# Ledger of designs, part 36: VHH binders against q86w26r167to484

Target 1, 318 residues: q86w26r167to484
Amino acid sequence: SLVVLQGSAGTGKTTLARKMVLDWATGTLYPGRFDYVFYVSCKEVVLLLESKLEQLLFWCCGDNQAPVTEILRQPERLLFILDGFDELQRPFEEKLKKRGLSPKESLLHLLIRRHTLPTCSLLITTRPLALRNLEPLLKQARHVHILGFSEEERARYFSSYFTDEKQADRAFDIVQKNDILYKACQVPGICWVVCSWLQGQMERGKVVLETPRNSTDIFMAYVSTFLPPDDDGGCSELSRHRVLRSLCSLAAEGIQHQRFLFEEAELRKHNLDGPRLAAFLSSNDYQLGLAIKKFYSFRHISFQDFFHAMSYLVKEDQ
Key: E = the ipSAE of ESMFold2; O = the ipSAE of OpenDDE; V2 = 0.75 times the mean of E and O plus 0.25 times the DockQ between their complexes.

## First folded at step 18 (VHH; framework vhh_vobarilizumab_d1)

Design j3 (at its last look DockQ between E and O 0.11; V2 from the best seeds 0.00; counts 0 for: pae O 15.5 > 2, placed apart)
Fold by ESMFold2, look of step 18:
Structure j3 (fold): chain B 318 residues (1-318), chain A 121 residues (1-121)
Amino acid sequence: as target 1 above (318 residues)
Amino acid sequence: EVQLVESGGGLVQPGGSLRLSCAASGFTFSDYYMAWYRQAPGKGRELVAGIYPGGRTSYADSVKGRFTISRDNAKNTLYLQMNSLRPEDTAVYYCATDVIRYGDHQFMDSWGQGTLVTVSS
């Protein structure tokens, strides 16, 4: 079967996909249905040097000794989770084109079109904006929409986020008193931003004087809390504004070229120091051939979208 | 809570017509993909027709030209107009909810209650 799970950025598609893998592995989800469940991050698949099914399985298992022949004996007992179809990077498509392959000949497209392993189960997560690119590949698919957090799930999230129960209660009380914050927290990614902001305020000994009134205020409260001070001092406001513009520029260029992973050199092109911007950018090291390369991404796609949208406001102000 | 109530099933003669309805509540109906599925005796469940929020429709080859899916967003109702019915159209028809909450991670195996359509002489 093929299921497309869709929802706006931050609605918990990735979290649900990863929880499904964990719950399957512990025997809680779909007992006896699947022999193997493979998680594939579409954002990261561009780093796969070969586009063969065997190499994908090795990559998913993290083990060159994976029993590929045995895995493939019963394809109907396999589940592939293709997470973030909207984050499939354009350089991956260009890499295929340089090898004389069309996008329809890529391994992911062959899986989706049911040409490779046609009896396996597929779960594809995506934002709605990518459906136009996905729909032509689908023959028959079940479409599922995720709504994000219920009211009970929001309460549980705050309780889990803050180790101190009093901190959790105080933070949740602030949010519950603001209808805009409370509604925004139904989106798990925004809920994380709000919790991080409140934790950052508490760690800095600050009292929340006024709560955000809209989505822009929410992200700006986070940005204001976590933008690092200038190393040299002096004009800290100018320096913070310069860093903000650089983050906007990186996000805009990334979206324009459909890129979600950035090398250190690209950050330097935008005058960004990745290690000092951990609140906005995460990094991973990858073994690519003989080299180990560090790649950065926005902590999640909602930040990249936010800074991209803000880039139009920065341009207007100048 | 999300509720879908199918109606309009029944017994019809070959070549006849039937119109299925699905009343939806508990979510913003106009925002969601809606579909009809069916399960014939001894067969698995299959997609019959789907309709996206933007109005784009899709049909199984076996029903194309005979069945028409439509929606009335003002009444929160999904329809399936079935014309030129054949005995092989006999099945339980489902108006599937394609909406889940974060905690509903067993959605791949869950289905609605359905309405029976029988086509026989």
Scores: ipSAE 0.075, ipTM 0.562, lowest interface PAE 4.9, mean pLDDT 78
Fold by OpenDDE, look of step 18:
Parts: structure tokens; sequence; C-alpha cells
Structure j3 (fold): chain B 318 residues (1-318), chain A 121 residues (1-121)
């Protein structure tokens, strides 16, 4: 079976995909249906050493000694979860070559097109805008839309996010009184942003006087709250502004080149300190052969989109 | 085998109303999330409305307040009441069900053949 799970940024596709793997592993999900469930982060596929199915399986298993031959004997009992089709990356070196598919992309495309392992099950997550690229690959696919948080789920999320009940209640009250915020919190990713923003404000003893009027305002409020303080006792505003511009530049470059993972060297090139930007960037260590390499990404693609959009504004002011 | 058969489509004037039906078979209808999708010419398929087994509903912003999704579990039938129809509502409407549930999220849906709704003066 081939299922496309589509939803806007922040709807929880990745979270769901990961949870599915865990629930399967614990026997709660699809008991007896699949012998193997392979979670493939599409943004990470570029890190594969080889563009081979076997290598992909090794990668997914985290074990180069995985019994790939045995695994491939019963493809009908395999589930591949391709998470984030829209986040497939292109190698920098291929900038000059005709917009062809990278070998790694081709590998996934062959899976999606059912040329490789035609009897396996596929679950593909993607944003709606990327469907244009995915649709030509799909022969017979079921499409499922991820629904955001219900009202109950929003409330539950606030309760779970804030460890202090009073803070949770206060934050939720603020959100409930603002239709824009409340609606925005239907999107789990945005809900997190809002909760984080509110928490940050509360911790700083700031009263939320002005409420966001749109999604951009929400992100701006978040960014404003969590931008690093100026180290130098001098023009704190210039430093904050510099960091913001740098983040915008990084995001823009990433989007331009279809990059979502960044090396530390790339951050340095933009004069960014990854560890200090934990509010905006996440880091992961990846085993690349015998080496471990750290990569950074925006905490959510929505941040990258936001900063990318902001990059146009910042350029205009220069 | 899961079967979904849509009906009720047709030509209607702007401002008019239609009621779509989807007859479901091959699964325990009452236990599954149901949804209406639509696909306009030259556009992708989009979610119109969904209804959970417990009756919780969800609507696309474009149809909110105008469309109502409902279900009759005794008849294994899904409905879409469409009021105040607009030309932009012109599309093939599909009934869908997800036979595999994961928490509050739905997967592995089946599709009907669709019914055409044309809104034109």
Amino acid sequence: as target 1 above (318 residues)
Amino acid sequence: EVQLVESGGGLVQPGGSLRLSCAASGFTFSDYYMAWYRQAPGKGRELVAGIYPGGRTSYADSVKGRFTISRDNAKNTLYLQMNSLRPEDTAVYYCATDVIRYGDHQFMDSWGQGTLVTVSS
C-alpha cells in the first residue's frame, strides 16, 4: 500500500511518523503485519554513503550487519516511512549540473514509483506544496490529511507543556482570549512556538500586552524573545540584528539550494554560534562511516521558511 | 473489500444546495473516520470535511459555515450537506475512509469513484 500523509508545516507529521515506529516496536501498532518498519528521514538521505537500497536499510537499522538479504525476501512485510519528502536535499556539488535527481533521490523515487520493492508498504509525509513533485511519482496512492489539534488537544498540550499548572492556565487563558493565537495553536508546531513564547515572557516577567495579529507576528514575537543577548555591553540591538540577519541568510541559502542540514562550518560562515541558537536550531550527530559529524537544522521547517521570508525584508533595508 | 459509492452530485446554481451521500460497505462503518475530498479541474485533491466515529467534525476554511458533514451509522452512509454553493466549489467530490487509525490520526484511506458537482449560473 502507498499512503501519502499530507499536512502543512507543523501539523505533526514527523512526530506521528516517529511515534508510529515506536508503537509498532512495542506491538501496539500493526501487530503481526510488518516484520520491519523503516523510518527514513528524507532530509537525512543526503548523508547516505551509497545510493543503494542495502545501504538505506543498513542506515535505517543503524547496523551494517543487518540481515538485508533476509529482509528483502518478504518485501510485503516491510513498511517504509518516508518522512518529509519535501525536505529532500541536493548536494552542493551538483549546483552546476542540470537539475537532475541525485542518486539518493533516485533511490527513493524508485521506491515511491514502486519499481523497487513493489509489494512493500509506503507511507510518505509531505507538505501540500510538494505534492506537485510527488504526484508524478505516484501511481495509486491514498491521500490522508493530518488534522491539527482539536480544542481538547490544544488544552491538553498546554497542560503537558507547562509543568506548572498555574502557568499552563495562564498561558491557555491568553490564547483562548485571542482568536488568532487560538486558531494558530491548531497547528502543533505553532502551538509549541506560542507556548514557548509565552513561557519565555513569563520567565522574563513580561506582561503580554500586544498579541500577535498573524502568524508572522507569532514568529516575530518568538524570535524577539529568544534572540541571544548582546555579549558586548555596547549596542545590544546591533548584535541581535546581526544574528537575525545571519539566520535569515542561512535560511535563504538553504532554501535556495534545497538544504535543510547545515554543517558547523556553514554556521560559522554566517557567523552563527549553533549552541547559542538552540531556540532556533537543533543539532544532531550523524555517523558517516567511521566519522561522527554534527549537523544543524532549524528546529522546524517553518522557522526556515520564516527566516527565508524575512531575508527579503532585511535585504531591502540594506 | 472496502467500497465507497458517492451520489448526489449534479448541476446547481450559485447559492443553491446539494446533499451528497456516500454508501459505505466492507468495513465497520461506525468505527472509522470518514471524510469528503474534492478535486477541481486543474487542482489537487483537497480535504473538505472530516468526521470521526465519535462525531467530531473538521472543515476546510473555504467551506466552513456552508458545508456540514454527517454520518448515519445505521445506514452506513456519509453525508455532505452543501449550502450556499459557489462556482469555486465545482469539483469532483470523493468519499474517503481510513481503515488504519493511529490515535487521532488517520491512515490508509479508501476512495470512492467520486461525484461531480458543478456550480454554474
Scores: ipSAE 0.000, ipTM 0.238, lowest interface PAE 15.5, mean pLDDT 86
ESMFold2 (binder alone), look of step 18: mean pLDDT 85; pTM 0.855

Design j4 (at its last look DockQ between E and O 0.72; V2 from the best seeds 0.00; counts 0 for: pae E 5.6 > 2, SAP .71 > .668)
Fold by OpenDDE, look of step 18:
Structure j4 (fold): chain B 318 residues (1-318), chain A 121 residues (1-121)
Amino acid sequence: as target 1 above (318 residues)
Amino acid sequence: EVQLVESGGGLVQPGGSLRLSCAASGFPFSDYYMAWYRQAPGKGRELVAGIYPGGRTSYADSVKGRFTISRDNAKNTLYLQMNSLRPEDTAVYYCATDVIRHGDYQFMDSWGQGTLVTVSS
C-alpha cells in the first residue's frame, strides 16, 4: 500500500510518523503485519554514505550488521515511512546548473515509483505544496490529510506542556481570549510556539500586553523573547539584531540551496553560536562512517520559512 | 470543519451526460487531493476519479474515456463530467477527501451527502 500523508508545516506529520514507529514496536500498531518498519527522515538521506537500498536499511536499523538479505526476502512485510519528502536536500557540492536528482534522491524515487520493492508498504509525509513534486512519482496512492488540533486537543496540549496547572490555565486563558492565537493553536507546531512564548514571558515576569495579529506576529513574539542577550556589555539591541540577521541569512541560504541541515562551520560562517540558539536551532549527531558529525537544523521548518521570509525585510532596511 | 456538498445528479437516459459539482469549504481546497466515489445499490463504495492539486487526474477503468474530473480552485469546486452514461453508472456519487486526526490512527474519509445519478431508459 502507498499512503501520502499531507499537512501544512507544523501539523504534526513527523510526530505522527515517529509515533507510528513506536506504537508498532510496542505491538500496539499493526500487530503481526510488518516485520520491519523503517523510518526515513528525508532531510537526513543526504548523509547516507552510499546510495544503495542496503545502506538505507542499515541506516534505519542503526546497525551495519542488520540481516538485509533476510529482510528483503519478504518485502510485503516491510513498511517504509518517508518523512518529509519536501525536505529532501540537494548535494552540498553540486553547483551544477542541471537540477538533476542526486543518487540518494533517486533511491527514494525508485521506492516511491514502486520500482524498488513494489510489494512493500509506503507512508510518505509531505507538505501540500510539495505534493506537486510527488505527484509524478505516484501511480496509485491513498491521500490522507492530517487535521489540526481540536478544541479538546488544544486544551490537552496546554495541560501537557505546562507542568504547573496554574500556568497552564493562565496560558490557555490568554489564548482563548484571543481569536487569532486560538485559531493558530490548531496547528500543533504553532501551538508549541505559542506555549513556549507564553512560558518565556511568564518566567521573565512579563505581562502579555500586545496580542499577535497574525502568524508572523506570533513568531516575532517568540523570536523577540528568546533572542540571546548581549554578553559583551555592548548595545543589546544591536547584538540582538545581528543575531536575527544572521539567522535570516542562514535560513535564506538553506532555502536557496535546498538545505535543512547545517554544519557547525556553516553556523560560524554566519557568526552564529549553535548552543546559544537552542530556542531556534536543534542539533543532532550523525554517524558518518567512522566519524560522528554534529548538524544543526531549525527546530521546525516553519522557523526556517519565517526567517527566510524575514530576510527580505532585513535586507530592505540595509 | 470540512464541508462537501454535491449537486448535479438526476435521471438521465443511457448515452446521456451529466455534470456533477462539489462545493468544498473548511480547508485549503487548492492544496488537497480530491476524489469522486460512487456507491451503487447493493455494492460497495468505489473510487471513480481523483485529481491532484497540480491537476493530474486518475480514473477507474470503468469510467476511463467517459468521465472527466476537474477542479476550479478559485471557486473551491470539484467537477465530474460524465459522458456516455450507462445503466451500470447508476449510483450515489460522493465527493471526498481523506483525513486523519491526532491521537489515533483512524483514517476517516470526509464525504458529502452524495448526489444520486440514475441512468435508465
Scores: ipSAE 0.345, ipTM 0.700, lowest interface PAE 1.2, mean pLDDT 89
Fold by ESMFold2, look of step 18:
Structure j4 (fold): chain B 318 residues (1-318), chain A 121 residues (1-121)
Amino acid sequence: as target 1 above (318 residues)
Amino acid sequence: EVQLVESGGGLVQPGGSLRLSCAASGFPFSDYYMAWYRQAPGKGRELVAGIYPGGRTSYADSVKGRFTISRDNAKNTLYLQMNSLRPEDTAVYYCATDVIRHGDYQFMDSWGQGTLVTVSS
């Protein structure tokens, strides 16, 4: 019962994993098969103070009164979704070492190796680059690859994204006339970026004059549409450039340290105002012991990768 | 469209060797985990060997030391070298990979037509 779902960034692994949880909860997926489905974000698991099974269950349920004994009575009726194995953070491994545990002794690794709850079902999502770290833990695993959008699926995506049929037709016509955009929209995450860009242009009353020529241009078009100025009075373009450099700096530091969650203090270190950057950063509150802490992440891993790559270009502007 | 075409099966004596090939098309082969399965008459399909994009391999206990899985990413071809064949290895052999479309829960088992291996005197 172990499935590894693989695909490059933006192919929809996390979206599928989250939809599976929702569809199970509503009874449309796997009716009667599982008593509990636990979604574990590997990006966020570093926030778990102890790596014991009971604590993981409390954390997933958001309830330290969860009936752990009842839950574990029939482990064959449990599904764990381990989303984003490639996003396990270095601080999580450091926390394990401070508790006298190696990464091989971690709860997640024991689950994957079938040493803990060997009868439960596992779904693991990952990018292919992390397979070398995952492969030694696997025994009898089914490997599934997620395909990008067909031509019909791209057309349906545009129709569903825009509330107005004329907007959808206009947007799709722009994309179909640019081979690079059309091929790039095969990747659902890129398709979302393109639709968001076009919607943002239409909402701002702008006419699309030039279409992007490559994937870098696609992300730049999104950035140029949604990048707000810093809170200042007279130099909006200079202020936007300063904000861009700060986003690049945050992304570069995050990649260097294999970090995907950032505290508010870390945003301030990079001169970033998280609430004003909702187009690029999302936030969640987490209960950590007695404290509630706000953490930020890039809306998609593709943005962190993009701003990291972009960081080399903004350094030349000095 | 994903296509997998097996070849190289045949009749061999116990202790003999065969090399199976699987030509793959319609997907980026070099990025995919690939596997060989087999199905004996009246039995279910069982995993024989698998190979990751980076070259790491795994084998069923019944074939370890006798079979070798390999891949040629430039030719989009998967191989299974079978040595020291036994009558118990008689089966139809399939190469396989699994895919899912975005937004669907339907797993698409991408199997070839299979190639028959018969081990008998």
Scores: ipSAE 0.114, ipTM 0.605, lowest interface PAE 5.6, mean pLDDT 79
ESMFold2 (binder alone), look of step 18: mean pLDDT 86; pTM 0.864

Design j5 (at its last look DockQ between E and O 0.82; V2 from the best seeds 0.00; counts 0 for: pae E 5.6 > 2, grease 26.7 > 24.2)
Fold by ESMFold2, look of step 18:
Structure j5 (fold): chain B 318 residues (1-318), chain A 121 residues (1-121)
Amino acid sequence: as target 1 above (318 residues)
Amino acid sequence: EVQLVESGGGLVQPGGSLRLSCAASGFTFSDYYMAWYRQAPGKGRELVAGIYSGGRTSYADSVKGRFTISRDNAKNTLYLQMNSLRPEDTAVYYCATDVIRYGDKEFMDSWGQGTLVTVSS
C-alpha cells in the first residue's frame, strides 16, 4: 500500500507518475482497484491556501465542490501520488514561516506516516538524496528503482529523436565513440540533453571534434549551444555571459531559500527574460484564490543544481 | 540487467542458526533499498526484513529480535542472520529489489530462484 519510486534527476519519475494517472483514468492500470487517484506535486503544495485534507482534495480535483464525504467513504480505494518529495518547499509567507514546517508539509507527513487515511495507497517519488528525510516516516514500503535505457533503447531513442535518419546515424556515431557519454545516455533526461545539443550543433553547421567527458561538460555543451544574449547587452559574447550569471544567480538564490518556483518579479530581479529562456526555464499559470499568477521553474531540477554549482565559477571571475 | 543470487539455506534443527547471503550485480548496490522475503508452502510471500541505503533496518514482527539484516556495500552482498529458528520459519527465502525501465507499464520484481530453509527435527 506504499511505494517509493526513486531515481536520480532525469530518470523520468514525474513522467512515469503522470503516465500512471493517465493509464488509471483510461482503465489500463489497476482497473477497478481505486475509486480516485490524486496527483500531488510536492513542488506546488506550497501554493495550497489551507493545510486540511478537504482542501487538498479540492486542490487535486480542481473543484471546490468535490464530493469529499463520498471520496472518504472507502479510504482503501484511494491512491495518492506524492511526486517529488525532494522538492517540498518551505513557505516564505510570514505567518507560515513563523510556525516552522508548513501545515501542508505536516499533512503530507501525516499521510506518509499513516496517521491520516491509514488504509489508502501511496506512491511517493523522490531523488535518493532525500531518502534520509523520508526513511523515518516509512514502515514496510515497497521500493522501486528506475533503471535507465538499455543499449537497444538508446538506439531507438536516437532514431526517434531525429526525424532525419542521416542526422540520427551521425549523432549516435558520435555518442558511441565516447564511452562516458554513451553510458550517460542510459539516463533519458541526459539522453535528451545530448540529442538536443547535437541537433543544435548540426543546425548551426558545426563539426563536433571533441565530446564531453563528464556530466558537467554535457550540461555545459547544452548551455553553450542555446544560451542567448539579451537584447540590452553589448557584444553578443559579453551579453551571453551576463545571462549566464543571471541564471546562476537565480539558481543560487533558489537553493539558498529552498525555492523551486519563481514569480515573474524574481526573474526581473535577476534581469531574466523568461520567454527567451525556454531552453532552461518553463512557466505555468496558477489560480491562487481569484488571481492568476505566472510562476517559472527550471526545466528540470538538474538545471537548477547545475547552475547553482556553476555560480561559484562565475563569482570567481569577478 | 539486475541479478540477485541467494545462498546459505539448508536443513536446521529448531533453535539453530543460518546465515543467508545474496550476491547482487547490474546496479549500484549501495544506493538501493534491499529486502528479504519468504514464502512458506501454500502461503503468499511476506516481507521479512529490509535495509535502506543509509543503514536503517525494518523487520516483520514475527522475526524481530531473532533475525538481523545487514549489507556489505564493498562486496555488493546482502545478508540475513537467522537465529533461534522455529518450524514456522520454514520457507523459500528471496532476496529482492524492485526496478522499472523507462517505457515499461509495470514494476519488475527482480528475484533469484530463492534458497530453501527447513527447520525440522
Scores: ipSAE 0.089, ipTM 0.592, lowest interface PAE 5.6, mean pLDDT 78
Fold by OpenDDE, look of step 18:
Structure j5 (fold): chain B 318 residues (1-318), chain A 121 residues (1-121)
Amino acid sequence: as target 1 above (318 residues)
Amino acid sequence: EVQLVESGGGLVQPGGSLRLSCAASGFTFSDYYMAWYRQAPGKGRELVAGIYSGGRTSYADSVKGRFTISRDNAKNTLYLQMNSLRPEDTAVYYCATDVIRYGDKEFMDSWGQGTLVTVSS
C-alpha cells in the first residue's frame, strides 16, 4: 500500500510518523502485519554513505549487521515511512549541475515509483506544495490530510504546555481574544511557537501589549523574545541584528541549496553559535561510518522559511 | 469541520450522461487530492476517479474513457462527468478525501452522504 500523508508545516506529520513507529514497536499498531518498519527522515538521507537500499536498511536499523538479505525476502511485510519528502537535500557541490536527481534521491524515487520493492508498504509525508513534485512519482496512492488542532485540542495543548494552571489560563485567554493567534494555534507547530513566546514574555515579566496580526508577526515576536543578548551584557541592538541577519543568511543559503542540515563549521561561517541558539536551532548527532558528527537544523522548517523570507527584508535595509 | 456534499445523481438510461458535483468545505480544497468513490448494491466501495492538487487525474479501468473528474478550486467543487453510462455504473457515488487531525490515532476517510446514480432502461 502507498499512503501520502500531507499537511501544512507544523501540522504534526513528523510527530505522527514517529508515533506510528513507536506504536508498531510496542505492538499497538499493525500487529503481525509488518516485520520491519523503517523510518526514513528524508532530510537525513543525504548523510547516507552509499546510495544503496542495503545501506538505507542498515541505517534505519542502526546496525550494520542487520539481516538485510532476510529482510528483503519478504518485502510485503515491510513498511517504509518516508518522512518529509519536501526536505530532501542536495549536496552543495551540485550547484552547477542541471537539477538532476542525486543518487540518494534516486534511491527514494525508485521506492516511491515502486520499482524497488514494489510490494512493500509506503507512507510518505509531505507538505501540500511539495506534493506537486511527488505526484508524478505516484501511480496509486491513498491521500491522507492531516488537520491541525481542534478547539478542544488547542485548549488541551495550552494546559499541557504550561505546568502552572494560572499561566495556562492566562496564555489561553490571550490567544482566544485574538482571532489571528487563535486560528494560528490550529497548527500544532505554530501553537508551540505561540506558547513559547507567551511563556517567554511571562518569564520576563512583560505584558503582552501588542498582539500579532499575522503569522509573520507571530514569528517576529518569538524571534525578538529569544534572540540572545550580547555576552558583554550590553544588548546592543547591533548584536541582536547581527544574529538575526546571520540566521537569515543561513536560512537563505539553505533554501537556495536545498539544505536543511548544517555542520558546525557552516554555522561558524555565518558567525553563529549553535548552542546559544537553541530557541531557533536544534542539533542531532549522526553516525557517519565510524564517526559521529553533529548537525544543526532549524527547530522547525517554518523557522527556516521565516528567516529565508526575512533575508529579503534585511538585505533591503543594507 | 470537513464537509462534503454530493449532488447530481439521478435516473438515467444506458448510454446517457450525468454530472456529479461535490461541494467541499472545512479545508483548503485546492491543496488536496480529491476522489470519487462508488458503492453498488451488495458490493464494496470502490475508487472511481481521483484528482491531485496539481490537476493530474487517475481512473479505475472500468470507467476510463467514459468518466472525467475535474475540480474548480475557486468554487471548492469537485465534478464527475459520467458519459456512456452502463447499468453496472449504478451505485451511490461519494466524494471523499482522507483526513486526520493531529492527535487522532486513526486515519479516517471523510465522506459525504453520497448521491445515487441509477442506470436503467
Scores: ipSAE 0.056, ipTM 0.544, lowest interface PAE 2.2, mean pLDDT 87
ESMFold2 (binder alone), look of step 18: mean pLDDT 83; pTM 0.836

Design j6 (at its last look DockQ between E and O 0.20; V2 from the best seeds 0.00; counts 0 for: pae E 20.5 > 2, placed apart)
Fold by ESMFold2, look of step 18:
Structure j6 (fold): chain B 318 residues (1-318), chain A 121 residues (1-121)
Amino acid sequence: as target 1 above (318 residues)
Amino acid sequence: EVQLVESGGGLVQPGGSLRLSCAASGFTFSDYEMAWYRQAPGKGRELVAGIYPGGRTSYADSVKGRFTISRDNAKNTLYLQMNSLRPEDTAVYYCATDVITRGDYTFMDSWGQGTLVTVSS
């Protein structure tokens, strides 16, 4: 079975994919159907050192002692979740020009085309705009276009996001009073931004008197809440504009080159201090051979999309 | 029962324009992302354009800048304005809505009967 789950950025494809792994592990989803479920982040697959199937399995299991022979004994009992096909990245080391696809991308393409493990089950998540690259690889695929949160799912999200029920109720009440904001929270990525903004306001002791009226206002409210001042003690607002321009530049370059993981050096190229921008950038350490290397990404793909869109406004100011 | 009824197809010269409409019933239209797909003879269906309930849009590269998707939630109607039409745009165009609901894992596909667009000289 192969299923393509498509939806706009921020519609919860990654959250759904991870929930499916958890529901399988607890016996709620597909009980007895699969011996193993493997989650593969297409954003992160560029970090594999080798393009062999066993290395992919070790990566997914987090253990080079994974029982590969036993796992592969019954391939029809395997499910691979390939999350974020639209987030496949170019190799970081482009010192030698490549004529074709990267080795890591080639392994995923062989899996998708059913040349590797043709009896396994696949679930692929992607944004619709990437279907041009995916459709030529597919055979016998079911296509599903996902929607965002139902009203009940929005309420559950607020309840789970906040540390106590009173905070959750206050935050949800604020959102429900603004029809535009409430409807925008149908998109899980926007819902996260709104919850983070409200939590930030509450933690800073601020009272929310007016709510955002559109998507741009929602992201700007978040930016205004979390953008740090300059450490030099000078004009903090001027420094905020500099950092904003730099985040826009990073996002634009990332989208232009299909990059979603950034090294520290790439942040410095854009005059960004990753540790000081935790509200917008997250970091992870990855084992690359014997070395451990730190990579940064936007906290949610919605931030990268937002700053990319905003880059047109920054360019017009210059 | 979900019903999607497309209209507005026809024969047009290269460089011409058409406006497709899709009347939707049997579901809460304003809650769903809507899309236009097309199917050329001998090919599979492909996504042309999509529109989120809040109005955000996406387009296939082949139609970007030429096609505009829009919706009127008060009239439960989806639109596709097609400008600068090319012979390769010849296809049956389908209005579609999809659902996957977190927590119940329901997969539902619903399509209209399609409307033929022919671009020929």
Scores: ipSAE 0.000, ipTM 0.105, lowest interface PAE 20.5, mean pLDDT 73
Fold by OpenDDE, look of step 18:
Structure j6 (fold): chain B 318 residues (1-318), chain A 121 residues (1-121)
Amino acid sequence: as target 1 above (318 residues)
Amino acid sequence: EVQLVESGGGLVQPGGSLRLSCAASGFTFSDYEMAWYRQAPGKGRELVAGIYPGGRTSYADSVKGRFTISRDNAKNTLYLQMNSLRPEDTAVYYCATDVITRGDYTFMDSWGQGTLVTVSS
């Protein structure tokens, strides 16, 4: 079977995909149906050493000694979860001019087109706008939409996010009184941003006087709250502005080159300190052959989109 | 909340034509694929036609060449032009999108109330 799970940024596609793997592993989901469930983060595919199916399986298993031959004997009992099709990365080394698919992209395309392992099951997650790029690859697919939080789910999320009940109630009250915030919180990712922002404000003893009027304001509020202060006792405002500009530059460059993972050296190129930017960037260690390499990514693609958008504004002010 | 409201059904003679409409609300219509299903008396619900955001269409073999699915994103409306109607096309027609809610891994189609199409002499 082929299923496309689509939802806007932050609707919880990745969370659902990961949960599926866990629930399968614990026997709750699809008992007896699949012998193997392979979770493939599409943004990480570029890190594969070889553009071979076997290598992909080894990668997914985290074990180079996985019985790939045996696994491939019963493809009908395999489930591939391709998470974030829209986040497929192109290697830097590929000259901007080559409009062709990378070997790694080709590998996934062959799976999606059902040329490779035609009897396996596929679940592909993507954003709706990116579905246009996926459609030509799809023959027969079931399309499923992930809807955001219900009102009940929003309330539950606030209760779960805030450990202190009073804080949770206060935060939720603020959100309920603002139609823009409340609507925005329908998107789980944005709900997280809002909760984080409110928590940050509460921790700093700040009263939320001005409420965001749009999604941009929400992100700006978050960014303003969590941008690191200037350590050098200098003009903190200039430092904050610099960091913001640098984040925008990083995001823009990434989007331009279809990159979502960044090396530490790349951050340095933009004069960014990864560990200090935990509010905006996440890091993961990846096994590349015998080496372990740290890569950074925006905590959520929505941040990258936001900073990319902001890059145009920042440039105009220069 | 996702809402789908079908209209345009009615009684038509064999060989006749009907145009169904589905008014959609509660989601960004232009970003999602839409489909028409039908359920004949005593039969299961079956896919009739689908249309993707990019405009690509798919049809059941039984309706190929006779039915045309289209969409107006500006109006949030899905259409099904049905030509050369046959008695076997008699069914309740539903506009639908597939959704998953609350993380229950329950894939459910969102359906309207349907519109009845009766093809009879």
Scores: ipSAE 0.033, ipTM 0.447, lowest interface PAE 3.5, mean pLDDT 87
ESMFold2 (binder alone), look of step 18: mean pLDDT 82; pTM 0.820

